# Ledger of designs, part 164: VHH binders against o26223

Target 1, 191 residues: o26223
Amino acid sequence: MKLLWTSQHIKVTVHIDGKVSKMDVLEAIKTRRSIRKYQDREVPEELIDKILDAAMCGPSAVDERPWHFIVVRNREMLEKIPEVHPYGAMVKDAPVAIIVCCDSSLEKIPGFWVQDCSIASQNILLAAHSLGLGAVWTGVYPLEDRVEGIRRLFSIPEHVIPFSVIPLGYPAENPGTRDLFDPDRIHLEKW
Key: E = the ipSAE of ESMFold2; O = the ipSAE of OpenDDE; V2 = 0.75 times the mean of E and O plus 0.25 times the DockQ between their complexes.

## First folded at step 11 (VHH)

Design C2 (framework vhh_8pnl_2; at its last look DockQ between E and O 0.25; V2 from the best seeds 0.00; counts 0 for: pae O 5.6 > 2, unsure alone 63.5 < 65)
Fold by ESMFold2, look of step 11:
Structure C2 (fold): chain B 191 residues (1-191), chain A 121 residues (1-121)
Amino acid sequence: as target 1 above (191 residues)
Amino acid sequence: QGQLVESGGGLVQPGGSLRLSCADAGFSFSRYDMAWYRQAPGKERELVARITTGGSTNYADFVKGRFTISRDNAKSTLYLQMNSLKPEDTAMYYCAKDLFETYLGEHFDYWGQGTRVTVSA
């Protein structure tokens, strides 16, 4: 017997007159901030799917795409992350976290997986922001104690390297805008 | 060395005003978000106000509009204008560089020696 999808299992936001306004990409990049305080509000699975789709759109060294993602919603597990990640205290308050990992068996060019997973991690931050969510990248690799702690907690095999933990949720803070453009960092033709 | 030096504290009566200053001798002042913290005897340090490189500000709830944070990048100086001072504002006040966008470590760095504000009943 085949399973049929009901419209109740596929609920989307109803748009009136097509007035959905999406954030311009330059605005998203300039206004994204690290968010460490979250509302007590669940993040729909649909939004997580969109964020992970965006994460996988990044380039990678020789298109190796070495990334894997662990989606953590279980409250007990989220509360344990700070026990092995001393910088991750806010994770206990997040409705969901994404762990970005490298599967080293997919690596084609040694050592470039760090760039690959960094690209995926930044795409997660930008996509979350564009969807009205807040997130923060909490570093794991290359800190051995954090890598081992996260690997143990989530049963990550030795050939898979946890890279970052990214808690996210609807924001409960607004850090404000920044003015970071610095012409002295720009070198024309040579250093 | 870009150490932070706070000044402008003192003894003041309730309802009075003080202007705190924080000088940064380093050439990197304009590149950092900045903050004021305070610590009363027996209490933990607490955020008072924050200002980004873009001029956006955030204040602790207890400020209730009485304090204004500002910066002068040309002079590498951070300010806290404190009006309508109350005895509970008595504390050491510290300037800090705010590493809010760090993905490692604490999100604040570099504390000065502090300047004492005493509001006597």
Scores: ipSAE 0.399, ipTM 0.684, lowest interface PAE 2.0, mean pLDDT 86
Fold by OpenDDE, look of step 11:
Structure C2 (fold): chain B 191 residues (1-191), chain A 121 residues (1-121)
Amino acid sequence: as target 1 above (191 residues)
Amino acid sequence: QGQLVESGGGLVQPGGSLRLSCADAGFSFSRYDMAWYRQAPGKERELVARITTGGSTNYADFVKGRFTISRDNAKSTLYLQMNSLKPEDTAMYYCAKDLFETYLGEHFDYWGQGTRVTVSA
């Protein structure tokens, strides 16, 4: 049984068994939008696994791979996240959220973990989109109030730094596409 | 860089209606998400409504179906139909253009000067 999600520009086929039609990587990048409204529909575990697999495929400084992921499905916990994240209101409406964290004990080179976790977070967004899901990156680090809020809420150890909260679900909105290409930002050989 | 110009504000009685307009004299109106914000005296600026390039809309909780955001891309104009106005809706209303996606919250990069809405008996 094929479930079709259609937007003005993107058709994604999602199978009930977790099999999905994949889109081209450039298409995924070009058409991805932040999604903040979700259907009342559960996300299969198989899709989350694929997303997390993608999250772990990005490069990291000297291959330190400092990332950890908290998968949150509990409704009560999802509803509490907005209490510590003022701009995370949509999290309460998502069927699942992924919290990307850094284990500082895994760092080999100081400071590059931000790039590592950013790459992981972006891969989550792209993978989600390619699988017919909507997601949004809600920033946690480096805002101390959000970092500590998420830390307390999920009992995250001191050596682990929450970085981002990414709610996911089947999209209930269509933001459309934007042309973000700016040739003025391209410099040849010299500035 | 173009200018956003709000209009349509005024004095109305409780239960009355207003239609706000925002004319975008700037670049590529249809390419960007748009929003209405408001700021009441002594309060912080807050989101009222947002409309995406795809036409999806989002409203603040206090709107409760009273307001409708829409856009006319051909006219490069954003609208806010406000019905059943309440004294609590008294504020300066601002038009905003979202030039970039953000993961820090609801941030818009370009603002108009605002139009004043006063709801009073």
Scores: ipSAE 0.025, ipTM 0.394, lowest interface PAE 5.6, mean pLDDT 86
ESMFold2 (binder alone), look of step 11: mean pLDDT 77; pTM 0.780

Design C3 (framework vhh_vobarilizumab_d1; at its last look DockQ between E and O 0.02; V2 from the best seeds 0.00; counts 0 for: pae O 12.3 > 2, grease 25.3 > 24.2, placed apart)
Fold by ESMFold2, look of step 11:
Structure C3 (fold): chain B 191 residues (1-191), chain A 121 residues (1-121)
Amino acid sequence: as target 1 above (191 residues)
Amino acid sequence: EVQLVESGGGLVQPGGSLRLSCAASGFTFSRYDMAWYRQAPGKGRELVARITTGGSTSYADSVKGRFTISRDNAKNTLYLQMNSLRPEDTAVYYCAKDLFETYLGEYFDYWGQGTLVTVSS
């Protein structure tokens, strides 16, 4: 086979290596894994912007959109997170982390902000994965010691609740795919 | 109740091979990711290998290329094939339910009794 310019149309072969890749949404959901080991590579600001754009696309209770995001790249600050978040040890090895917060002054209906911030957090994970990055959700809320520790470390005001810390970077591990479908969890018409 | 029973350990010369088995009961084995951990005398526990419900595997750098984790869901059994054994592989080996996707708490759920592997001349 050969490509001709003047006699026939030319076919562009696109190699999927991160430039023009579009991942099917079901594939992204099924293949996303928690990534806790990262390459020593910087994550461009442009990718963080795209991830946060995706985070804000989630639905929220009465469209209250209570979320705020702190982007942490400072090495000293990343290294301090495990001191107040003991199960977030991998954060010190990440090039960047996103802290998902709720501004309680934006709540319209009390108590739904947890769902709202959970939706934003999951969208961050999926968007990062679709961009060739790995991420992990590390829980902060409702563990009060972690909430207060993160609030103190990042000077977060009392009416703002840190919900999750999400370190991310180019992955240095591949946990593989899972098969989690369980028909016993499905109830037709009734319990 | 969950039970994990490791077997297949023993004394082996450097460069030798062993296959460890872990018989699982008290849970639906095929629905859980599984892992092998090891603990050398006087040391903490170290992850050795993971296998997912989808069959994907991963390994600690120290054993990559030498060890192979596998599972037989019909027999509720987890395996670890250990080749090219070295003295630093000497440890008690433990089978565990793997909680790798947790966003909170420990990476493992339950601990077997262990099987001793000794690599010595």
Scores: ipSAE 0.434, ipTM 0.708, lowest interface PAE 1.9, mean pLDDT 88
Fold by OpenDDE, look of step 11:
Structure C3 (fold): chain B 191 residues (1-191), chain A 121 residues (1-121)
Amino acid sequence: as target 1 above (191 residues)
Amino acid sequence: EVQLVESGGGLVQPGGSLRLSCAASGFTFSRYDMAWYRQAPGKGRELVARITTGGSTSYADSVKGRFTISRDNAKNTLYLQMNSLRPEDTAVYYCAKDLFETYLGEYFDYWGQGTLVTVSS
């Protein structure tokens, strides 16, 4: 079976009618791209709820579920995020952003919260994509300046660590698809 | 087994027209996006046109305004109407099936043996 990857931007007509694409999990994983341009269109709360539900369905170390989520729709706040996040320029153009945080008081085993919040963040991306939205993971942790910037901006307590900022919206770009499969990265039984 | 069989290729003069057909079998045709690819001599395979399950179409810039992709779900057939053909359109044309049953995918699997289109004076 030869898979053809097209480098050409096929304008995928995102169902304008808000119909949730029935995308299976493998499709979501394979076709997901970082989206940094968004339509001037609001994201329904129902979709955000679904995304957040998905975000909370991932595994965590000893089921510690340390994650918290800040949903940001306020334009002023969205516009301020780039001031503390140098690679977060697209956030100001998004109708909504989710800030994934860790409550350190919920940690059962120190250090695994990074994995937990990563899983939550990835689930946000996959869920968003499956719902016809575009999103991008903008890393906050472990960069201290970004962590502190986001903390101050959103008055996040000291025991809570901002991990990622994920802007979301209906996509206004199509980056195309990538073949990321690399058999050289697969080792059987031994390195 | 998934099968795609292209037909309709041939020799045509510049400015001429051809209509390619692709007969599909072995899968639920109406549930998949379909595409035409082409490969010119010494060049890589490139996407020419795509049509979604909903009937939305997209084209390579080089063929916009000249080519039209369409589908007949009742006949399990994909078409490519090629007008105003140019020498640079000379290639083997392949029909392709989307890997997934969604409009969002740009992954295609299965193609036939292709049909040769030669545009020459």
Scores: ipSAE 0.000, ipTM 0.270, lowest interface PAE 12.3, mean pLDDT 87
ESMFold2 (binder alone), look of step 11: mean pLDDT 81; pTM 0.822

Design C4 (framework vhh_gefurulimab; at its last look DockQ between E and O 0.01; V2 from the best seeds 0.00; counts 0 for: pae O 3.3 > 2, grease 24.5 > 24.2, placed apart)
Fold by ESMFold2, look of step 11:
Structure C4 (fold): chain B 191 residues (1-191), chain A 121 residues (1-121)
Amino acid sequence: as target 1 above (191 residues)
Amino acid sequence: EVQLVESGGGLVKPGGSLRLSCAASGFTFSRYDAAWFRQAPGKEREFVSRITTGGSTTYADSVKGRFTISRDNAKNSLYLQMNSLRAEDTAVYYCAKDLFETYLGEYFDYWGQGTLVTVSS
């Protein structure tokens, strides 16, 4: 808990409304699935903060950290995303979505921002999963119509590139786990 | 070329059983999730069941407890055991290569030709 004087300036809440658990990182990576159906339940701001903290922990080219995030909770805006993203129908049913963007003015090495934003996007998926949430990455870049549609909807400036839209919420489906290890993809010493 | 060929459909009385098969070729079947869909005349295609590469199974609520999906990776085959059939199960049944983890495009990119199941008194 906080000291008494901090309690007057900070509302202290013990949140147990998320299904937070201590999950091994390998377990999280292997069990994370794309989740496109969500419970009618709000996602607390503190969980979004934890997810975005995790998103920003990824490495980036020359430590350029070109990412920006738009947190969308407004129902009317969430309902408009499928109008410009033809495979984003589930976004209208999510309590919240995160738009991962690149600020090209922060680029130090041209073109590596795609890897940088991909790392941030995957970290969002893993962090959400570890906190008992489900999420799905819906691709925006490099599909020009999706990029321009999302930029227009959210008033994203021309030097900022929307990369992905990630709806999330408490899961209302279980797609099951996969077994994807393929030894033929492993090449020792050379191809 | 990728091919998915369904078989095993037919006419069945309510309460009866059928077993559908899907033969896969042109890709490494064992590396992909697979699913059954169905489409009743004049209706949109709907999800029936999925089986993952790890053996996990998922079913539409309308078929839970009556249908069982399985696969035999050595034979590149997907199966759907349908028990306690109802008139509402009448449809063309399709197997599909499952792209559920895609972050682009459609969730499924290859479909079979379909096999007709008719449940009628």
Scores: ipSAE 0.432, ipTM 0.702, lowest interface PAE 1.9, mean pLDDT 88
Fold by OpenDDE, look of step 11:
Structure C4 (fold): chain B 191 residues (1-191), chain A 121 residues (1-121)
Amino acid sequence: as target 1 above (191 residues)
Amino acid sequence: EVQLVESGGGLVKPGGSLRLSCAASGFTFSRYDAAWFRQAPGKEREFVSRITTGGSTTYADSVKGRFTISRDNAKNSLYLQMNSLRAEDTAVYYCAKDLFETYLGEYFDYWGQGTLVTVSS
């Protein structure tokens, strides 16, 4: 009886210490995908620290650096986020989420905080990816219902605006890579 | 077609050594973390060792200090040097790759028949 050994999957918890990001910046950018499925595996604090460090390295308008970050690991809180975020279902399955916020009191020029927090959010995604984590940007601002929902859940003061919720974890999916280059979006010298 | 073919198993006395090989085809092995698993008779398959694309290694406690995992990217191959073999190391050994490229996953794919290692006096 030729045991037709079909491809089998084995789940093993392996502590991989010190995996240095092997991705250069272009690789990270080009290969990053939104990841919405996560392994039942904790994300080390060290990785979160690295991610947050990256998040704070982006430029901001006149160096206002208005961003704050809420790191959420509590299961109960993670499970509540989908209740106020219709497209945040995957957050409940993530071992950790980062909520990017703007402290409006830190704004030097009104309105640029959206760009600032966007840059921070993107850096989180890129850093996560480079570290072997999956993440997805779930938009909060500018949708008022989501902003207020997240505000209430996390007791965020009025002068602080929740901007994005980014669940993170070791990926349990591989959506593959895609080519997003579009030469039609490039204009030389004039439109 | 993705294939992993294990070899190098055999009968060895306690305290002896074996070197297992795994030849990969149909994919670039170097792009994935790789691992060895084993299954003893009547037992569940268990993790033995892992090597990352960067060369970092992890071992089960039961084999630490005795086994060495390595890879040859040019040969698209994975190896397991087993020293100081014990009766409890008797098992079918399987080569596996991480399900996901580049990621620190906990999911491994394997296709091979494995190679039998028997440690007996």
Scores: ipSAE 0.037, ipTM 0.323, lowest interface PAE 3.3, mean pLDDT 87
ESMFold2 (binder alone), look of step 11: mean pLDDT 81; pTM 0.824

Design C5 (framework vhh_8pnl_2; at its last look DockQ between E and O 0.55; V2 from the best seeds 0.00; counts 0 for: pae E 2.5 > 2)
Fold by OpenDDE, look of step 11:
Structure C5 (fold): chain B 191 residues (1-191), chain A 120 residues (1-120)
Amino acid sequence: as target 1 above (191 residues)
Amino acid sequence: QGQLVESGGGLVQPGGSLRLSCADAGFSFDRYDMAWYRQAPGKERELVARITTGGSTDYADFVKGRFTISRDNAKSTLYLQMNSLKPEDTAMYYCAKAPFESYIDHFDYWGQGTRVTVSA
């Protein structure tokens, strides 16, 4: 039995067994929106696993794959994140959050870890959306207060850098869609 | 670059009401999420309310159902209906185009603001 979760602008077919219909990659990219309101509904572990799998599929500098992921489901911890992350107010309302981190000891070339973790973070967002979940990227790095706040809260070692906090859940809002295509940003052959 | 112009501020008694307006003379209003911010004397600027292009709304905790954000895309205008005003609502109120797809809490296109004073 297929459940259709219908928003005004985004239709996602979800199976009762937690399986989600396939979404075209371009559709996922174009229709994804930041979601900051979530249903009072648990996210199955299977979906988190799929999201994390996707997070690890992106390229990285010289294939260094420096990323680590903290999966947070504990309500107390989720409720504490906004205390150290002013832009993370919605995290307290999410059933789960993923904290993307860089293990600096895994860097082969210094500095590219930001791109690596960004790719991982974006893949999390796209994967979540394709699975019928809503998510939002809340920036941690390079804001020092947020970096240290998250570090202390989750006892993250000094050689590991928290990069982003991404709450996830079934969407309880519909932000709508925007056409962001701008041909003026496209230059042929030269500027 | 479009200019946002806030209006509707003034002096009101506690329990009173105001309706703020923000006129967008710039680019496609309907393509942007919008927000109201306020800054009280000696305090940092804080988010009051936001509204998406799809019409979804979100409010700060202190609003407690007292304020309503809305938009008229045909008029390229953002509104904030404020009811049950309190002295602590005294602030300069600003309209902004809100990049809700930002991973940081910064917004663009600030107007000059409109002053709201709630006093007995």
Scores: ipSAE 0.283, ipTM 0.678, lowest interface PAE 1.3, mean pLDDT 88
Fold by ESMFold2, look of step 11:
Structure C5 (fold): chain B 191 residues (1-191), chain A 120 residues (1-120)
Amino acid sequence: as target 1 above (191 residues)
Amino acid sequence: QGQLVESGGGLVQPGGSLRLSCADAGFSFDRYDMAWYRQAPGKERELVARITTGGSTDYADFVKGRFTISRDNAKSTLYLQMNSLKPEDTAMYYCAKAPFESYIDHFDYWGQGTRVTVSA
């Protein structure tokens, strides 16, 4: 027998198994900070699934959705990342990292994949924050040595471009918020 | 326009202490995370310590327990208290805006530095 589920029925099913945290979106954007110190706690797979679901909700150029994600929990692999990624030292202390990649075979319009993967990366940061986790975006693309190093380390094919490495975990620090609003950056009608 | 000025360096014996300061009169100090960097002769410039606007700190592995970074937002001043100094700490010390939210870090936003010499 064939059964049809709506998006609302799917949401109810997801909520039966999981804890859903509520945070106002503007609050999430304004309070999210890069977190580089993590508690010695595992991050449940359920939370990673929610984060990646959120990552894939972002817009993309002509709906090309060129992103792929590598979830890394293996300790030995996490410890090797700093060898090829100098600003990724905190990754060795994280329980998990997500590598955001572009599959160039999915590009429909050249060159917009950078914006697409940036949107996915930022969504990962916000979703992690809303779930009580801390994360940091560590840049890979367009730094050629980092791209090559991450590609080798994770056996990423030539047509797939590693974009960012995002370690995450329960935070062990509180960096505080910053007031960065600058009215001089706002131009009315023209420059 | 808007300059960071380090001071408090000098010559000290091993095991001694120094307190570095970094004054800022040219930008909104309390809006920025701040850092100390150092560079020994012939070596790469390296992070020593960072402090966020909220007071969270991060230290290089070689300095944890010996150095303390702090800030006084009312005076627009950053400090580095250095205790139990070793000859390996001999370097030029620089203050800078810390790119805590940067996903890459290639900023050249330094003072002129203050020299610390620890004599064996």
Scores: ipSAE 0.269, ipTM 0.623, lowest interface PAE 2.5, mean pLDDT 85
ESMFold2 (binder alone), look of step 11: mean pLDDT 79; pTM 0.803

Design C6 (framework vhh_8pnl_2; at its last look DockQ between E and O 0.30; V2 from the best seeds 0.00; counts 0 for: unsure alone 62.1 < 65, grease 25.5 > 24.2)
Fold by ESMFold2, look of step 11:
Structure C6 (fold): chain B 191 residues (1-191), chain A 120 residues (1-120)
Amino acid sequence: as target 1 above (191 residues)
Amino acid sequence: QGQLVESGGGLVQPGGSLRLSCADAGFTFDRYDMAWYRQAPGKERELVARITTGGSTDYADFVKGRFTISRDNAKSTLYLQMNSLKPEDTAMYYCAKVSFESYIDYFDYWGQGTRVTVSA
């Protein structure tokens, strides 16, 4: 009798985390794309909360944290944004947008709020991507007509500066990934 | 930037094939996402296909597997292979450099176009 493959009943327990594996941070950074087409689906409030939590985790100059966020879901308001933001046409099709603002009264070191709000804005894009959403940063500051238009539309106080409008939703397009590494931009020890 | 010059258009019968080319005389072709757009008479310009610097492709729904976009970075040339052509594909076809990741404005840089006519 020739015995091939002795069966031994070993129950292999695979630890299955009840969570789906999360996206690696370097993967998120490299695969995030500007998304301008969205499904007709609501974005749950819980996801917006997670995104804004991530936005507030960024460093800021002397920890000043000058950012404020306006969450816009009202259809009529979203449809008005292109009237004051000529390249924000996709915002009317988004289920939600986040306006990143600087409250200048929170500024501790003059002029660094732009970096602070840029960090928060990029964190919004990355967090949205990691949650299966698509987003795009549409620039407001320092374009004076856009700043004034958004301030008027959303009744933003004079001491608060709208920085960016970020529409987001479940993506209805896939632009694909890019390969942008350029070693000519790297300088060792000196210029 | 250099001029984008499309070629390869013409008159073809339904079911036929054409291969469009777009030459970029400019520099840094390999650093740009590229796209083909088309515009039929009386209609708005519409995306046909795009290809990233990394070679990822995306197609409009109306393509339905009939067209293939490709690029040759060494020759600074973008291609569109069009098979199973239909009368509805009659249009001017434009090559574009795509500024998809701009946070100020979404810009494309266009060629002059090449005409494709599909008729019996």
Scores: ipSAE 0.464, ipTM 0.729, lowest interface PAE 1.4, mean pLDDT 86
Fold by OpenDDE, look of step 11:
Structure C6 (fold): chain B 191 residues (1-191), chain A 120 residues (1-120)
Amino acid sequence: as target 1 above (191 residues)
Amino acid sequence: QGQLVESGGGLVQPGGSLRLSCADAGFTFDRYDMAWYRQAPGKERELVARITTGGSTDYADFVKGRFTISRDNAKSTLYLQMNSLKPEDTAMYYCAKVSFESYIDYFDYWGQGTRVTVSA
């Protein structure tokens, strides 16, 4: 069965009008893009709460839930993040950023926190997109300079590891969509 | 693996113009975000401009409106119009297929580059 993926022009109707259109999970996953340009518009706290709720709903190793979140709205702090994050230039233009961290004291099994925080980070991106926001995952861990930079800026204790910085805002760009399906990456029963 | 081939480089005077081209002979061009990078002697490779599959563009700070990135999907070709060139723009310019969905910088595919020299 040749899955004729008809290039359906998924019209990402970026509803500029702030109406949270109901987006199903598959649509959210397929249409999500990294957004690095934002409108000069504040993100309501209610949306951040929803995003953070989603961030905490993912699985974790033995349900350890090691994640913490720093919500940053302060302009001065947002402007400082690019100083320690070479690829975080867009953070200064975002109305808000979420820093995902791991509290190592919450780990039950060592090492799985990376997966846990990754799941949390991805849920943030998907939730943001479903709510009409744009976001981008800027990697912090495992790059030591970035980890320490973020740690110093936000006075993060040693047992807590900054993992990612995710700026969010109403999107001011439309990157379009990509067909990422690759049947060559699918193996049946055996490699 | 499709080969990217850059062209259009050369020697120009300050204030001059060049148009770089990047021809894609390989993969489906329209499925990739594209970018121009440059590397000056003794310096690290840096992003000059990017263009998404949707046509959104972004430029490095040093471009200051002097360069324009564009794409022709029908021709599977990427362009960089460079105006008001400066000596500091002297570099090898590279075309790349990129994914801007990465949470870290990565190169998907690079060409051999085309040399741009700006000298009085």
Scores: ipSAE 0.245, ipTM 0.666, lowest interface PAE 1.5, mean pLDDT 87
ESMFold2 (binder alone), look of step 11: mean pLDDT 77; pTM 0.785

